VH-VL binders against Stonin-1 (STON1). Designs and how they scored, part 16

Target 1, 134 residues: Stonin-1 (STON1), of Homo sapiens (Human) (q9y6q2r275to408)
Amino acid sequence: GWSFMLRIPEKKNMMSSRQWGPIFLKVLPGGILQMYYEQGLEKPFKEIQLDPYCRLSEPKVENFSVAGKIHTVKIEHVSYTEKRKYHSKTEVVHEPDIEQMLKLGSTSYHDFLDFLTTVEEELMKLPAVSKPKK
Below, E stands for the ipSAE of ESMFold2; O stands for the ipSAE of OpenDDE; V2 stands for 0.75 times the mean of E and O plus 0.25 times the DockQ between their complexes.

## First folded at step 9 (VH-VL; framework fv_gatralimab)

Design g39 (from g31 with heavy chain G102S, light chain N39Y; at its last look DockQ between E and O 0.35; V2 from the best seeds 0.00; counts 0 for: pae O 5.0 > 2)
Fold by OpenDDE, look of step 9:
Structure g39 (fold): chain C 134 residues (1-134), chain A 122 residues (1-122), chain B 111 residues (1-111)
Amino acid sequence: as target 1 above (134 residues)
Amino acid sequence: EVQLVESGGGLVQPGGSLRLSCAASGFTFSYYYMNWVRQAPGKGLEWVGQIRNKANSYTTHYAESVKGRFTISRDDSKNSLYLQMNSLKTEDTAVYYCARGSIFGSYPFDYWGQGTTVTVSS
Amino acid sequence: DIVMTQTPLSLSVTPGQPASISCKSSQSLLHSDGKTYLYWVLQKPGQSPQRLIYEVSNRFSGVPDRFSGSGSGTDFTLKISRVEAEDVGVYYCMQGTYWPTFGQGTKLEIK
């Protein structure tokens, strides 16, 4: 696992600004992300099962401190919604709906790369068809 | 290593005021909610109040027993937590602890200071 | 406010024997996020409180495995499989689902 920063709150809220919070992050076989309040705890405070529709956003470098940068990436879930266009002919178009699940950051480029690599590898191992959420 | 060190305790008369401080080190103080908890002599623990982090607009909440009399504040640049106590009562006599809370939810009280003693007496 | 009720308020245990402390809440501590924010804290004699258990059954780092937490809803239990001399102190349950409240405390002594 790695020490990471989590953008909090996880979902953007119009009423509050987000900030970075420290977490300990693990990636388990099968595409499971575990987030811990701190390293060494028995249970994660959050666990996310990646599915075949999950993807990593384009990594970015953002300002973190006066003299520091942070490498950031989002875990996104991509779904497709059916939209009907009523122009000349009724056409059904499927548009991607991208939902941000998490925004993560690391001040360690090495840790960041390891994380990206690990997640990508796990995503590739996932079955093509996502099991319906029970 | 996470450390919390309370200070400012002492003897004060009823109706008086006192300001407690908590110096934090060993972690990014600005990320965390912070709490005050007190313990009257020979009694149990009582939550006094909480101050949230910048992302949550430094919102504060207080126990009913101290509401209107106590004010919690923080200075992130100094890694410091404060408890301003006004209109002190004899029942406010206690050891006051600062305790680290969560960064984004309910993960409270994972670290405690050694406490500072406040005695309210005539 | 949520009322936390511990039983017993005191217990004396022979070293090596098990101990059990009950904590009941006046309302369910199940949060809307699906978690139950019940904590156990130990205050050893002459010391500040220290963390033991978070979210019902999870041990903090450094907490011996002889400590275990269980329960759901309104009923919770802290168990010590084999009490040691270093376990002496006052145990508090605390809920964080709502504004924090503590149990009365349970004083554990060695016989």
Scores: ipSAE 0.020, ipTM 0.690, lowest interface PAE 5.0, mean pLDDT 90
Fold by ESMFold2, look of step 9:
Structure g39 (fold): chain C 134 residues (1-134), chain A 122 residues (1-122), chain B 111 residues (1-111)
Amino acid sequence: as target 1 above (134 residues)
Amino acid sequence: EVQLVESGGGLVQPGGSLRLSCAASGFTFSYYYMNWVRQAPGKGLEWVGQIRNKANSYTTHYAESVKGRFTISRDDSKNSLYLQMNSLKTEDTAVYYCARGSIFGSYPFDYWGQGTTVTVSS
Amino acid sequence: DIVMTQTPLSLSVTPGQPASISCKSSQSLLHSDGKTYLYWVLQKPGQSPQRLIYEVSNRFSGVPDRFSGSGSGTDFTLKISRVEAEDVGVYYCMQGTYWPTFGQGTKLEIK
């Protein structure tokens, strides 16, 4: 596993605020991402099952005021929403909807690349799914 | 691995001032929120206050019992947390602990220092 | 300001026997995110406090499985299935749903 940073999208309680927070990240066989508050805990605080419609965004470099440069990536889920167009024949078109599942980062480029490679390898191993998710 | 070491405690008269320090090591200090917690002799634990990290503008929060008299600060370049105590009262007599807090709020005090003793008496 | 009330305040236990500590809050600790920010802390004799349980029932790393936490809303319990000599100390519950407050402590002694 890897020491990473998780983007916290909203303030949760009086003790926290929106920011990057340190986590310990694992990728298990079968495309399971586990997030722990620290290394050595028995239970993850969040677990995500990847499916073939998940993808990694284009990696970016951002400034993080407490650590300087941070390499970032999003894990996104692509689904298709059925839409109807006006034509002489009734036509249904599936438009892509991209939903952000997670935003992650690391100050270690080596760990960042290792994570990306591991996730891509697990995505390639996932069973094909015949129908799109709404 | 994580270490927090408090210093600066001592004997002071009511109305006096004292500054406590906490030296941190074994973790990236600048990522974390830091807290002060105190324990009066023979009594339980009482949260004193919190200072957040640079990403949150180093904002501070205090228990009502110390608000206006105590000031928390930090120096990330020295991995150090500070507590400035002014207008001290007899009821401020306690062991003062430095405690690391998770920014998620899920670990409000996961590591504690050894404590430093403040005695306020005339 | 959330009041945390522990019972009993003192407990004498024969080694190998179970112990149970109750903690009650003056308001529900259930947060809108579905989590309950209730924690247990142990202070052994002559030592600084140390972390034990987070979010009601989760052990911190290195905490033996004889320690278990349970509860919801305003009522919480810490159980030690078989007390050992090293478990002696003062146990505090505390909440982090609001600005932190602690229970009064429960002193555990060996009989």
Scores: ipSAE 0.303, ipTM 0.752, lowest interface PAE 4.5, mean pLDDT 86
ESMFold2 (binder alone), look of step 9: mean pLDDT 92; pTM 0.928

Design g40 (from g35 with heavy chain Q50R V55A, light chain N39Y; at its last look DockQ between E and O 0.23; V2 from the best seeds 0.00; counts 0 for: pae E 5.0 > 2)
Fold by OpenDDE, look of step 9:
Structure g40 (fold): chain C 134 residues (1-134), chain A 122 residues (1-122), chain B 111 residues (1-111)
Amino acid sequence: as target 1 above (134 residues)
Amino acid sequence: EVQLVESGGGLVQPGGSLRLSCAASGFTFSYYYMNWVRQAPGKGLEWVGRIRNKANSYTTHYAESVKGRFTISRDDSKNSLYLQMNSLKTEDTAVYYCARGSFYGSYPFDYWGQGTTVTVSS
Amino acid sequence: DIVMTQTPLSLSVTPGQPASISCKSSQSLLHSDGKTYLYWVLQKPGQSPQRLIYEVSNRFSGVPDRFSGSGSGTDFTLKISRVEAEDVGVYYCMQGTYWPTFGQGTKLEIK
């Protein structure tokens, strides 16, 4: 596991400013993310099961403090919704709906890279979404 | 190491006011909700109130017993938590603890200060 | 407010023997997020309260394995498998599902 920062609240709320909160993050086999208040606790305060529709956003570098930057990445869930184009009565376009699940950050580039690599590996191991048998 | 140090306790007359402080160190204070908990002599623990972090607009909540009389505030730049106590009553006599909460929607009281004693007496 | 009721209020135990403390809440402590925010706090004589158990059954770091928490809904139990002299103090259950409230406390003494 790694010491990370979690963007809180997880979902952007127009009424509140988000901030970073310290967490301990573990990635378990099977694509399970566990977040702990601190290292060494028996139970995570949050657990997320990654699914085949989950993806990592493009990593970014953001300002963290006067003296430092933070590497950030989002875990996103991609779903496809049928949108009817108003201009064409007949064409159903499937547009991706991207939902942000988490935004994570690390001041350690090494830890950040390890995390990305680990998550990507776990995502690749997830069973392919069987196309619904028409 | 996480440390919380309360101060400002003392003797005050009924109807008086007192301001308690809690100095935090060893962690990023601004990330965490903070709580005040008190303990009357020979009695149990009583939650007094909570202040949330900046991300949650520093919203405060109070126990009914102190609502309207007590005000919790914080100065993140000074790593300090405050409890302004007005209109003090004899039943407010207690050891007052600051306790660290969670930045994520729960109420773990994972660290406590040593407490400061408030005595309300005529 | 959620009322937390502990039983017994006092317990005298011979060293090496087990102890059990019950905590009941006036309402279910199951939160909408699926978690139960029940905590146990220990206050040793002359000391500040200290963390012991979080979310019913999880030990904080440094808490000996002789301590265990269990329960669900409205009924919770703290167990000490083998009481030691250092376990003397007042144990409080606390709920954080709603606005925090504490039990009355259970004083554990050694015979």
Scores: ipSAE 0.085, ipTM 0.720, lowest interface PAE 3.1, mean pLDDT 90
Fold by ESMFold2, look of step 9:
Structure g40 (fold): chain C 134 residues (1-134), chain A 122 residues (1-122), chain B 111 residues (1-111)
Amino acid sequence: as target 1 above (134 residues)
Amino acid sequence: EVQLVESGGGLVQPGGSLRLSCAASGFTFSYYYMNWVRQAPGKGLEWVGRIRNKANSYTTHYAESVKGRFTISRDDSKNSLYLQMNSLKTEDTAVYYCARGSFYGSYPFDYWGQGTTVTVSS
Amino acid sequence: DIVMTQTPLSLSVTPGQPASISCKSSQSLLHSDGKTYLYWVLQKPGQSPQRLIYEVSNRFSGVPDRFSGSGSGTDFTLKISRVEAEDVGVYYCMQGTYWPTFGQGTKLEIK
């Protein structure tokens, strides 16, 4: 596992802005992503099961002050919605619907790259779809 | 192993100034929010203030009782937290602890130092 | 500021017997993220404070399972199922939903 930071989006009705908080991050076999407040706790405060429609966004470097930089990545879930074109009864298109699941960051490029590689490996191992058994 | 070690306490007259330090080790200091908490002799615990991590631009917040007189800073390259105390009052007499914290809107004090004593007396 | 009120302020317990400490907040501690940021801290005689419980009921690593926390909203409880001599000290509740405030402390002694 890795010491990372989690971006928490802005909440309504609170005096707050988006913030980064420290987490301990684990990736388990089968594409299970666990987030702990610190290493050694019994229960993650958040757990996500990755599926074949999950992906890593383009990694970025974000500036927080003159000297402050964070390597960031999003974990996204992509789904497709069938849409019918206005003038065609038989034309169907699939429009991607992209949901941000998490935004993660690290000031250690080594840990960041190691995490990306680990997630990519687990994503490649996930079953594409359940095929009909009958 | 997480360790926090405070220093810089001492005897000072009312209206004086003092700077406390906290040396951190055993964790990625730049990821964590850091706090000062104090305890007057024979009394309970009182939060003094907090400084956020680098990713949150080192923003600070203070208890009303010290606002405008105390300034929290940090130097991530030295794994160090500081408390500059100005215009000290006898009511500021306490043991001062540094404590590690996290998440905006929540400030668990999961690791504490041993404390350093500040005495403000004429 | 949020006022945290502990009851009792002092208690004496025979070794092996349970102990219970109440903590009440002046406002609900339920955060908009659905979590309740209530914590328990122990200060043993002559020592600095040490962590016990986070988010109402979760033990930090190394905290014995005889310690348990419960509650919601404004009403919270720390229980020690079987008090041992090493449990003596002052117990503080603390909230982190708002700017941090502590209860006044509960001194636990062995009879």
Scores: ipSAE 0.204, ipTM 0.709, lowest interface PAE 5.0, mean pLDDT 84
ESMFold2 (binder alone), look of step 9: mean pLDDT 91; pTM 0.908

Design g41 (from g35 with heavy chain Q50F V55A Y58G; at its last look DockQ between E and O 0.37; V2 from the best seeds 0.00; counts 0 for: pae O 6.5 > 2)
Fold by ESMFold2, look of step 9:
Structure g41 (fold): chain C 134 residues (1-134), chain A 122 residues (1-122), chain B 111 residues (1-111)
Amino acid sequence: as target 1 above (134 residues)
Amino acid sequence: EVQLVESGGGLVQPGGSLRLSCAASGFTFSYYYMNWVRQAPGKGLEWVGFIRNKANSGTTHYAESVKGRFTISRDDSKNSLYLQMNSLKTEDTAVYYCARGSFYGSYPFDYWGQGTTVTVSS
Amino acid sequence: DIVMTQTPLSLSVTPGQPASISCKSSQSLLHSDGKTYLNWVLQKPGQSPQRLIYEVSNRFSGVPDRFSGSGSGTDFTLKISRVEAEDVGVYYCMQGTYWPTFGQGTKLEIK
């Protein structure tokens, strides 16, 4: 597993709101992503089962200073939603919906790359499933 | 194993200055918010202030009782947290603890150092 | 600042008997994210403070299950089902929903 950071929404005037906070990540066989508040805990505070419609976003480097570079990636889920344009039943459009599940970051490029490789390999091993729907 | 070790306490006269240090080990220091908490003799715990991690621009916040007199800083390359105390008052006499901020639950202080004693006396 | 008021300020308990400590905040600690950032900290004699309970009722690793936390909004309780000699110390509630503040502390002694 790896020490990473998790992105949380910015919230004003509340000390409990944080943009980036530390977590411990594990990736289990079968595409199970577990997030722990700290290493050594018995249970994760969040667990995500990946499916073949999950993907890693393009990795990014976010700079806060020369010493504060953070390698970031999103885990996204793609689904399709029927839409009826111009309020007509005769015209249905299938458009992809990209849902951000998580945004993760690390200051260690080695750990970051190791995580990306591990997730990508697990995604490639997932059994075929029906196309996701909402 | 998470460890926090404070140092730099001592005797100082009112109006003087003192700098405290906190050496951190056993975790990725740069990911964490860090806090100072103090305890006057025979009294309870009082939060002094915190500094955010660098991913959140390293910004600081202080309790009203120390605002304008105390400055918190960090050096992630040395895994170190600092408290610069200026214009010290006898009311600042306390044991000063550094404490690690945790992600789960805002400001649970999940690990504490042993503390360093500051005595402000004429 | 959010005022945290603990009662009682001192407890003497016979070993094996239960103990209960109340903590009241001057305003609700319920955050808009649905969590309540109320924590309990123990300071044993001659030691630094140590983590006990987070988010009202969750024990940190290594905390015995005889400790339990409960409450919501502004009213919170720490209970020890069977007090042991090692439980002696000062218990503080603290909130992290706003700028951190601590209760006055409750000193637990063995009778």
Scores: ipSAE 0.381, ipTM 0.769, lowest interface PAE 2.8, mean pLDDT 85
Fold by OpenDDE, look of step 9:
Structure g41 (fold): chain C 134 residues (1-134), chain A 122 residues (1-122), chain B 111 residues (1-111)
Amino acid sequence: as target 1 above (134 residues)
Amino acid sequence: EVQLVESGGGLVQPGGSLRLSCAASGFTFSYYYMNWVRQAPGKGLEWVGFIRNKANSGTTHYAESVKGRFTISRDDSKNSLYLQMNSLKTEDTAVYYCARGSFYGSYPFDYWGQGTTVTVSS
Amino acid sequence: DIVMTQTPLSLSVTPGQPASISCKSSQSLLHSDGKTYLNWVLQKPGQSPQRLIYEVSNRFSGVPDRFSGSGSGTDFTLKISRVEAEDVGVYYCMQGTYWPTFGQGTKLEIK
C-alpha cells in the first residue's frame, strides 16, 4: 500500500469545497481499493470494487502546497447512454457518461506510478461484462 | 514512529499570553490536520481547535470557549504546530495536548503528545 | 455543540470481569457520508490520552481484542470482555461528525 491523499467529498458538489485528506491506500487482487485513515489499521473506512467500466483519468500535476506539487488521478466509471441527436430523429448516438468515483493524489511520483500500474493491471484482469445475449 | 512533543507551558498571570509549540516527527506533517486539546486539573478532555493543512486552505476552527483569544498556526517547514494564547483566564489552566487529526469530517485523534502544562494564576 | 454523555462516570471492576461504558450523543452522529465518527480514547493514570476505537467499532492497531465498540445513531457502548490491571484509567468517548466534543469520561478502577 501507499500513502495518498483523497479528495473529500468524492463527488463534486457545487456547494461544497473539496479538501485533501491523508489516507493509506491498498489495492487488492480482484480490483479492490481499500482506504484507511492510516497504515496498520484493521479495517478500511472505505472499500471500492472496480468494475470493467472503470478507468483511470489522465494523470495531472496540481499545486499542493508552497513546498510542492501533487500528482493526481481520478477513477472514473464510464457508461454509455443513448442520446438522440436533436437534428436527426433517427440517429441514436451513444455518448459516454463519465462519473468520477474518486480523486487521488500523491506527492511521491514513484508511489503514484506504482499505484497507476497496479490499478491498470487489476482492471485488465477483470472479467469482461458479457453482453446479455439479446 | 509518529511523535508529538508539546512545549511552552508555564505559569502566567490572568490576562497574560503564552505560546505553545508542538513538534511533530515520524510522518508528513504538512498532510495532516492538527488539533489542540486541553485538560483542566482533575477534569475531562476539551477540544480547543484545529488547523487544516495548507492544501486545504490552512484555515482554523476554535471552540467557543477560546474563540477570539487563541490562535492556532503551523509551520510545515519546521514540522511545528503552535497555539498562541492571549487574554488568559484561570479557567484556561490545563495540560495542553496536540493531537493528529485527519481529513475533513474525520477525527481519529490517533496520536497525542505528552502535553504541556499551563497554569494561569494570580 | 454536540453533548456527549457517558455512564457511569466511575466503574470499579474485579479483574477478569467484564465492563461496559455507555455514551450518548445529543444528536445523531451519522455523517452525511454514511460514516459515524465516534471514537473511544483511554487515558491511563499519569499518561496522555491514547486511541482505542474509531468509527464506533474499529480497534486501532495494538488494541487488544477484549475491547469492543458498538452502537449507532446516538447510543454507543464500549465493552471490555475481561478487565485487566492495565485497563485502569479514564475512558472518553468523542465524536468527530461535528466539531469535536468529548464525553465526561469514565474512570475505571480495579477492585
Scores: ipSAE 0.020, ipTM 0.629, lowest interface PAE 6.5, mean pLDDT 90
ESMFold2 (binder alone), look of step 9: mean pLDDT 94; pTM 0.950

## First folded at step 11 (VH-VL; framework fv_gatralimab)

Design g42 (at its last look DockQ between E and O 0.50; V2 from the best seeds 0.00; counts 0 for: pae E 4.1 > 2)
Fold by ESMFold2, look of step 11:
Structure g42 (fold): chain C 134 residues (1-134), chain A 121 residues (1-121), chain B 111 residues (1-111)
Amino acid sequence: as target 1 above (134 residues)
Amino acid sequence: EVQLVESGGGLVQPGGSLRLSCAASGFTFSYYYMNWVRQAPGKGLEWVGQIRNKANSYTTHYAESVKGRFTISRDDSKNSLYLQMNSLKTEDTAVYYCARGSFYGSPFDYWGQGTTVTVSS
Amino acid sequence: DIVMTQTPLSLSVTPGQPASISCKSSQSLLHSDGKTYLNWVLQKPGQSPQRLIYEVSNRFSGVPDRFSGSGSGTDFTLKISRVEAEDVGVYYCMQGTYWPTFGQGTKLEIK
């Protein structure tokens, strides 16, 4: 496992609506991603089952005023939905829907690459699965 | 193992200043929000303020009772948290703890042993 | 902002007997992310506070299973199924859904 940061939605005007928070991150065989508040806890506070439609975004290096650079990546889920175009029952367009599942960051390039490699390996091994609930 | 050690407490007269330090080890300090919490003699715990991590531009927030008088800072290269206390009042007399936080109302999961500040004439 | 009210303010308990501490908040502690950031900490005599329970009911590593937390919204409870001598101290509830606030504390004593 690795010490990482998780992007926390910023749309709340409360102390708990923070942009980035520290986590301890594990990847288990079968594409199970576990997030803990700290190493050694018995239960993750969040667990995600990856499926074949999940992908890693292009990694970025983000500059933050004050103290430098963070390597970031998103885990995304891609699906396609049928949409009608204009006033037509027969005209069908398949458009990708990209859902951000997580945004993660690390100041350690080594840990960042190790994580990316681990996730890509698990994604490539995934069998056909049903979508997670939701 | 996570370790937090406060220092810099002492006796000071009203109107004086004092700077507290908290030395951190055993974790990636630059990832964590850090807090100061105080406890007046015979009283309960009172949150003093917080400084966010590097990724959140080290923003700070303070309890109303200390706003404008206290300043929280950190030096991630030294794994250190600071509390600058100015214009001290007798009601600031307390044991001051540093406490580690993270996000979404995370618990103060590790606490230091505290350093005592006494403001007395 | 958020007032946390603990009852009782003190308990005197014979070892081996249960204890229960109530914590009530002036507003719901349910966050929009679906989690409730109600925590419990213990301060043993002469020591700094130590973590006990997070998010209502989850024990931190090393916390004995005789400690349990429950509740929702504004009404929360910490229970100790069989009090031991090492459990002496002051118990605080603390909320983190908003800027942190603590209850007044409940002092647990052995009688």
Scores: ipSAE 0.307, ipTM 0.748, lowest interface PAE 4.1, mean pLDDT 85
Fold by OpenDDE, look of step 11:
Structure g42 (fold): chain C 134 residues (1-134), chain A 121 residues (1-121), chain B 111 residues (1-111)
Amino acid sequence: as target 1 above (134 residues)
Amino acid sequence: EVQLVESGGGLVQPGGSLRLSCAASGFTFSYYYMNWVRQAPGKGLEWVGQIRNKANSYTTHYAESVKGRFTISRDDSKNSLYLQMNSLKTEDTAVYYCARGSFYGSPFDYWGQGTTVTVSS
Amino acid sequence: DIVMTQTPLSLSVTPGQPASISCKSSQSLLHSDGKTYLNWVLQKPGQSPQRLIYEVSNRFSGVPDRFSGSGSGTDFTLKISRVEAEDVGVYYCMQGTYWPTFGQGTKLEIK
């Protein structure tokens, strides 16, 4: 596991300013993300099961409000919804609907890269979404 | 192993000033919110204030009882937390603990051994 | 400020018997994020405070299973199923839903 910062709340709420908080993050086989308040706790305060529709966003380097840089990445869930183009009665465009599940940050580039690699590996191991039997 | 070690306590006269330090080790100090909690002799625990991490612009918040007199700061490069106490009062006499926090609302999961501040004429 | 009220303030228990401590808050501790940030802290004699329970009912690592936390809203309880000599100390409830405040503390002694 790694020490990370988690952006909270996970979803942007217009009423609350988002903050960064420390977590201990574990990635378990099967694509399970466990977040702990601290290392060594028995129970994670949050657990996310990655699915084949999950992806990592493009990693970014963001500036701290004061000074410094943080490496950030989002765990996103991608779903495809059929959107009808406003001007075309017949043209259905499949646009990806991207839902942000988590935003994570690290000041350790090494830890950050290790995490990304680990998650990507787990994502690749996930069973392919069986096409819904029509 | 997570460790917090307070220092700087002592005897001071009313109206005087004192600066406490908390040395942190065993974790990524810069990630965590840090708190000061005090305990008057024979009394309960009282939260003094909090300083958030760099990502949150080192924002601080204080208990009303110390607001305007106490200042919390930190030096992440030194893994150190500070409590500048000015205009000290007799009621400020206490053991002062640094305590590690995380998110807003999260428990204080680690505490130092405390340092004693005595304000007396 | 949120006022935390503990009852009783002192408790004398025979070893092996259960103990119960109540903590009441002046306002609901249910946060908008759906969590209740009620914590329990133990301070053993001559020692620094130590973590015990977080978010009402979760035990920290190393905390024996004889300790349990429960409650919701404004009413919370810490229970010790079988009190041991090592459980002696002062127990504090702490809320973090708002800016942190502590209960008065409950002193647990062995008969």
Scores: ipSAE 0.612, ipTM 0.872, lowest interface PAE 0.9, mean pLDDT 93
ESMFold2 (binder alone), look of step 11: mean pLDDT 93; pTM 0.944

